# Designs tried in a protein design chat: VHH binders against o26223. Part 58

Target 1, 191 residues: o26223
Amino acid sequence: MKLLWTSQHIKVTVHIDGKVSKMDVLEAIKTRRSIRKYQDREVPEELIDKILDAAMCGPSAVDERPWHFIVVRNREMLEKIPEVHPYGAMVKDAPVAIIVCCDSSLEKIPGFWVQDCSIASQNILLAAHSLGLGAVWTGVYPLEDRVEGIRRLFSIPEHVIPFSVIPLGYPAENPGTRDLFDPDRIHLEKW

## First folded at step 21 (VHH)

Design AA5
Fold by OpenDDE, fold request of step 23:
Structure AA5 (fold): chain B 191 residues (1-191), chain A 121 residues (1-121)
Amino acid sequence: as target 1 above (191 residues)
Amino acid sequence: EVQLVESGGGLVQPGGSLRLSCAASGFTFSNDDMAWYRQAPGKGRELVAYISSGDFTDYADSVKGRFTISRDNAKNTLYLQMNSLRPEDTAVYYCARGESESYIDYSFDYWGQGTLVTVSS
């Protein structure tokens, strides 16, 4: 019995109507794409708050929750980010960016803050997508030039490490969905 | 099978212009980010220009203001308009299909065979 995997074309019906259709978690995960083109439209503060709330809901090592978030809406600052982030060009076009940082003074177990901030960053992406926004993770840490660039630009103290810059906005592109499932990466009981 | 076929390379004088094309097949072109790379003699391959599926563009600093990346999704074709060409632009130029989900750079998984651009007096 050949299980015909019917490629269910998940028609992401972008309902243009203002009702934030609640996207289920699996849908959000599967349909999320990096968005680098944004509409000339402001993102309401309410949505940013929801995104940040989601960012803080992930687990962390020993519940250390070392993350801080810089919300950047200032156009001048957004336009400067690409100067220190060579792959952050889209940030200048975004209405808002979130910089995820680690306060090392909050770290309880060394090294896990990377995982903690990664979880926070991914939650930002998923939350943004679920709310009808587009976002992209632009990595900062552990690239020293980017870390120091962002640090200087935003006057981030030495004990705080910028981890990621995530521009957000209403998407002006619709990249195709990707089937990334690879059964060869699944091992049962043993490698 | 994914195929990328570059064309339009050739010899051009400094200050001249050239338009490269990349014919794409074997995938849904409109869904993918695309890029141009180049490799000069004795140098590594470098990103020249990037274009997202939604026509967000980014350029290497060395080509900003001179080169323009564009795409025609109906024709499954990527373009690189190169103006004000310089001898240092001499390289084999490669079309590349993007991996849009890299969070540190623009990553690519397929490249064409390349087309040679020679800028010489």
Scores: ipSAE 0.771, ipTM 0.889, lowest interface PAE 0.6, mean pLDDT 92
Fold by OpenDDE, look of step 21:
Formats: sequence, structure tokens, C-alpha cells
Structure AA5 (fold): chain B 191 residues (1-191), chain A 121 residues (1-121)
Amino acid sequence: as target 1 above (191 residues)
Amino acid sequence: EVQLVESGGGLVQPGGSLRLSCAASGFTFSNDDMAWYRQAPGKGRELVAYISSGDFTDYADSVKGRFTISRDNAKNTLYLQMNSLRPEDTAVYYCARGESESYIDYSFDYWGQGTLVTVSS
């Protein structure tokens, strides 16, 4: 299934009480929570396209853009992910998951791919949230058992490193918001 | 002040059942993930069961099909129904509150004092 990537303007809209509302970037960041419970509802391909577009908009070392994305909708495959990811149990309940990977052959400066894939992963989470979806970052790299498990499960070549698995769906939980601001972590001019 | 108080532990024969309770106070219970941990003598503390704010649940392999975690938000109470108990389930069981978001595992910031469960013939 060739995902037709059309350059669509990311219109960030959240359905609140049946109304489409815009969510600003600060609101998205501050209100985002990990979501592990999903509705029995499919996620439109259009939303996934928007999320992946956002995932590719972040910076990378020397603009290397080493990221690849596996979009998983197959129920059998989703159900197998928890077998190789001990804390990925929610993936089996999600209508879709995105696996963020690094193609090491695209890396220009060694080691920065972790930052690149992290940026992509975080953008996926924020974009999902802004679109009214819930998601959770389930870490794969650098845990060897998880990396190899995901690699084998999805026949990922050796030069490509699975980094994260991100299940997505319409949220079926509301964990509320947290104030995580800590002024003690802020240093002025010097430590 | 956050408080977690476990109850329901005791002596039970193999194959028996117990129901543990954890009374929570000092925070908005319905908004937080919760878990049960256990620590057997001479062993480390291990996750037994997890429940999200939306009642997503996860279990250790050793207790799957036997234990059930649940919550009553109206009562600010967490439960662990333990069926088909085995001697290896003998441990102090702790209630825990979920902390800030982790992308590696389930993380918790507050723990109760624990309740002892002994499974013996």
C-alpha cells in the first residue's frame, strides 16, 4: 500500500465536543500525555500522513534526516509487538503504530541519529495530540533485546536500527495534566 | 500528603484466593496510573500488575490469568484480585502511584508500606 504523500498543509485541529478547534504549539506541548487506552476506532490515513509529515520537519545533524517510518495497521503484527516489547502491551489495542527507525547508511556524523530520531518521535507525539489522537513513546533503542525483537519481527535490515514504537489511536483515557515546571533546573548565566 | 495504605494480606493455602486493597489519598486518584508490586524474601521488588488512568492493564507473565488489577475511582481504591495462589506468590505486596511519563517502562513515585501475603500449606 503506497502511502501517497501529498504535501498537505498541516491544519492542527482537535475535536472538542464535536467541534474542530485549533491547538497552538505551547498548548500541545503542555497538555500532551502518554495515552495507553484507545477507542475501537480506525485512524484515517490522512491523519497519519500529517503526523509523518510533522515527523520529518524536525532538525537533524547536518540535515542528514536518517529516519524511516514503518506504519503498522495489520492486527497480527500489532499483536506480536508485545512479545518482543515488555512494556508495549498497549500496542495490541491500538489501531495503528509507527516504528521510527534510523538508516545508518544515511548518518553523516556518528551518534547524532539518536537525537534525530528522538526529535522525529517527539514530533509524532505532539502532532498526534494536536490532531485529537493519543499516543505513547515505547522505547526500543538502546535495549538490545527490544531492538533485535523488532528487527526480526519486521524484517528490518541490519543497517537500519529500530528506535521507537509509537502506538496511536483515539484516546479512551484522560490522565489529566501535570505541572512539571521546576525552577531549580534553571540556571542563569552559569551553573 | 500522598498516602497509600494496603490491606487484605494474610495466610492462604495454595490454590486459594485473596483480594488486596489500596486506599489512596492526597492526590487525584482518577488521573494517575497505579500498580501493584511485590517483594519476596531475598528478591528484588517486581511489578505484578499495572493499570492506567483509563483502565489499560498489564501484568507480569507469572501472574497472567490469575491476578486482576482494578480500581474504583469513586472510592479512591486500587484492588488486586489474586486467584490460584502459589507458594512463589509469597511476598510483601506494595501499592504504587505512577509518576511522570516514562518511555522505557512504568515508573512510580509513591509507595505504600505493603501488605504481607503468605501462600503455604
Scores: ipSAE 0.783, ipTM 0.892, lowest interface PAE 0.6, mean pLDDT 92
Fold by ESMFold2, fold request of step 23:
Structure AA5 (fold): chain B 191 residues (1-191), chain A 121 residues (1-121)
Amino acid sequence: as target 1 above (191 residues)
Amino acid sequence: EVQLVESGGGLVQPGGSLRLSCAASGFTFSNDDMAWYRQAPGKGRELVAYISSGDFTDYADSVKGRFTISRDNAKNTLYLQMNSLRPEDTAVYYCARGESESYIDYSFDYWGQGTLVTVSS
């Protein structure tokens, strides 16, 4: 929300995205889809701040919080990501991408950072969706060529592990929702 | 039940063109990602072209600039326009329905039986 002040002492509330979108958490989880086509429209810094705040709200092993985030807006860098990430072709058309990384020097208990960074990555997707944006998780770790390619492209040191690349923007596609509930996956008391 | 039926394959001379079609039924075609795969004799399957529900497209390097994937939601049909065909394009071509929520690769849960394209003479 942005407040506008006029010479007539009148406050006017302006919605950043042109509409009010307040989404129940279960609705966000059920309706989020991977979006690979984006409008030619800039994503405000304020929305990225909210998304990264949400990313850092997730639990982590013994509260180690090993995550770091690289925010990429530079066109040349966005266009280079597909050169090292064969399934990141949509990144070149995104207004912004977030690279989720693990700083292994922050691990308190070895071997849990993948869970930690997965939680942060999923929170990014849900927060983006709740703000009217579309995003897609393009996996990097554990695919070694992608890890080394992204590390090289962004000068990421060897003790920092790029985990995922998440392009995002205002969606230009609507794949619809899916009914995926399968009661056969539910086991009461034992297998 | 999902059905994908490819057609349009055949024998063509190098430099020629073909258009493949894939008739889809048993699902909401416009909601799903689609792709063409191919398998040359004695080789594994290779992704040729991908199209999302919103017409984002991606191509294998070997066909970029020569092949065009498209869809016609009114006819529930996926197309592959293949121009400037080469002997190396000889393969069985498969239509595939995508699982758009994969996070490491384009992923597919249904394939047709394929249509043979032979580029020779």
Scores: ipSAE 0.624, ipTM 0.839, lowest interface PAE 1.5, mean pLDDT 89
Fold by ESMFold2, fold request of step 23:
Structure AA5 (fold): chain B 191 residues (1-191), chain A 121 residues (1-121)
Amino acid sequence: as target 1 above (191 residues)
Amino acid sequence: EVQLVESGGGLVQPGGSLRLSCAASGFTFSNDDMAWYRQAPGKGRELVAYISSGDFTDYADSVKGRFTISRDNAKNTLYLQMNSLRPEDTAVYYCARGESESYIDYSFDYWGQGTLVTVSS
């Protein structure tokens, strides 16, 4: 295990408890997959902190940063999420889930909070992957039944909009990388 | 070329059992998420059962406890064991494989041609 060469940066390597988190960002983007099966293993709070720090590093409209995050570890609450989220069955098996929300009182420019929360949600997925965790984005907004169900379950106030539920844990599956590049989607100079 | 070929359908009495098979080729079967869908005449397709590459499973409420999805990666075959069959289970059953990253459903990119299951006396 080698420390980095630079005198102004210190890298932390978690040797015993997981993979070394030195993944190139392009590699992380290309190899991240939705993971729906998790080991029966706790996720340390320190990793959740790193993931949420990364989530908050994304750009937002006029830097409004409208996001709030609910960290759910309570087993009974995790088991109730599938009752209101028909595609959240894997959440009950996850050690932890993060609910990404928009606080509309922080909105400065109408109509951009969905992009803002999407950026935060994708950053959670990438950060989790780089730390050796698996995660999946289970969509809530704009599906009305899911929004109201999650709001009720977690006592989310009316001015706060649940956007996504992201269960995560150490992966117990390893789906392969997919080749989805389609050059016909690239338009030079004009359509 | 991706090929999904369903088999095992037929006519069965209410309360009976059937086992559907889906032979897969033209892709790395063990890496993909797979599912069974069904479609009654004049109706849309609906998810019956889902299995991830790591054997996480999920089922429609209407079949939970009666149907079991499984896979045999050595034989590139997906299965659906259907027990306690009811007339409302009558449909064409399709296997599907995943090639997309969906965040709202268990969406799939490729579908077989289907196998008919008829539950009646």
Scores: ipSAE 0.642, ipTM 0.844, lowest interface PAE 1.4, mean pLDDT 89
Fold by OpenDDE, fold request of step 23:
Structure AA5 (fold): chain B 191 residues (1-191), chain A 121 residues (1-121)
Amino acid sequence: as target 1 above (191 residues)
Amino acid sequence: EVQLVESGGGLVQPGGSLRLSCAASGFTFSNDDMAWYRQAPGKGRELVAYISSGDFTDYADSVKGRFTISRDNAKNTLYLQMNSLRPEDTAVYYCARGESESYIDYSFDYWGQGTLVTVSS
């Protein structure tokens, strides 16, 4: 199935308690949590498209945009990911996972691709949450065993580096919110 | 104050069973991930079982099929059912409260004092 890329403005609507509400960006950021339990429910392709659109909207070093995305829905493949990812057990329960990768041939300035792919990964998490989905960032890079495991599993070329695996689904858990604000981390004018 | 108090440890024969409990207090138990760790003599502490706030579970390979982690949110209690115990399962078992926002592993910020499990003939 070819992903339909439409240039349509993504309106993010979240269903809270049966009400359709627009989640603003601050709300999305503050209320997002890692979700590791999913409903037995498929995620529409439209939502994945929106998430991937968001993933590609972040900045990158010198606008290099080195990211690629593998969308995985195949059950056999999803079930194999935990074999090479020690903390990826939830992936087997997700209806879909996105693997964020870097094409090193697109990198213009060495080393910034990690930041670029991090931005993309975070945007995936935020977009998913804003759309009423749950997701979790399962880190791959720079852990060599995970990198090579994912590489082999998905036949990823040597010049492409798997960065993160992000399972997504309708959430079947609701972890509490965390207040992570720490004023001691804020310095005014000088350290 | 966050408190985690383990119980249920003891001496058991190989092939036997034990159920550990962890009584949690001082936080909203239902909102947090929890885990069991163990530390055998002369070894490092290792993850045994993980349970998310929504009861997603994960296990160390060494205990898969034998151990079951569960929780009772109404009782603020975490459990570890251990079946088919082996001598290599001998360790101090610790209850831990998780912080859910690690992207590389399961991270924990509070630990109990532990309960000793000895598997011996």
Scores: ipSAE 0.787, ipTM 0.894, lowest interface PAE 0.6, mean pLDDT 92
Fold by ESMFold2, look of step 21:
Structure AA5 (fold): chain B 191 residues (1-191), chain A 121 residues (1-121)
Amino acid sequence: as target 1 above (191 residues)
Amino acid sequence: EVQLVESGGGLVQPGGSLRLSCAASGFTFSNDDMAWYRQAPGKGRELVAYISSGDFTDYADSVKGRFTISRDNAKNTLYLQMNSLRPEDTAVYYCARGESESYIDYSFDYWGQGTLVTVSS
């Protein structure tokens, strides 16, 4: 049985096996892995919209929300990213990538934008995973050659700082789970 | 206990070919990223080739088109096919295993003892 979507205010929905996920947030955090192999399958714009909505839900220093996102689907552009990003080889095979940027004109407290954009980047990874996609964070800032290369490639103005490039797609690999918990990293009351 | 045992090194003439193997045990081989690194005399260790659990591969520029990394998950074995060998490829070659969650480069947490490859006349 399928039901039609109704108007924006009133919805009738149906859950079909495999279409809606209710992944526990702790499970999502523990099972998310960097995915560098993707199916030859488009990612619908609707899913990208959900991922970017999630990216913007993170806290930011004094609510400055300095982030901007470039969505890249053009094949020629995706294939050029590895020319300026040594860790970006998998981007050429991805159906889409998201470039997380800081617009420094939106900073309210200098220097906290790195935390702000890191939060947005991690939310992209988790949201993609919850939607059945795989992604990997490929760092740009603060590696100046990567920053300059990405800025040049995408015509990013000088007051905007590319922070990360996140290729994503339906996964074509399934790496195992790691147990990374280390109790020696936990300090009670003092160091 | 994780163990990585490389084999297949030796002396070869320039232009020749060699196939390295890495026998893996003590972990679920099919779940992990694998790599070959090399260390030339007096130099630091450098990445040669990377392969993800799903066979995404990446290579150092110096070996692209000449070397091929592959894996056989049924045999828990990683391979490096080295063609068109040059004297500059002379090094100890190491098998590496890891679950790369680094966002700036690949990372590995277990290493073999290495196998020597010497390319000379």
Scores: ipSAE 0.680, ipTM 0.859, lowest interface PAE 1.2, mean pLDDT 90

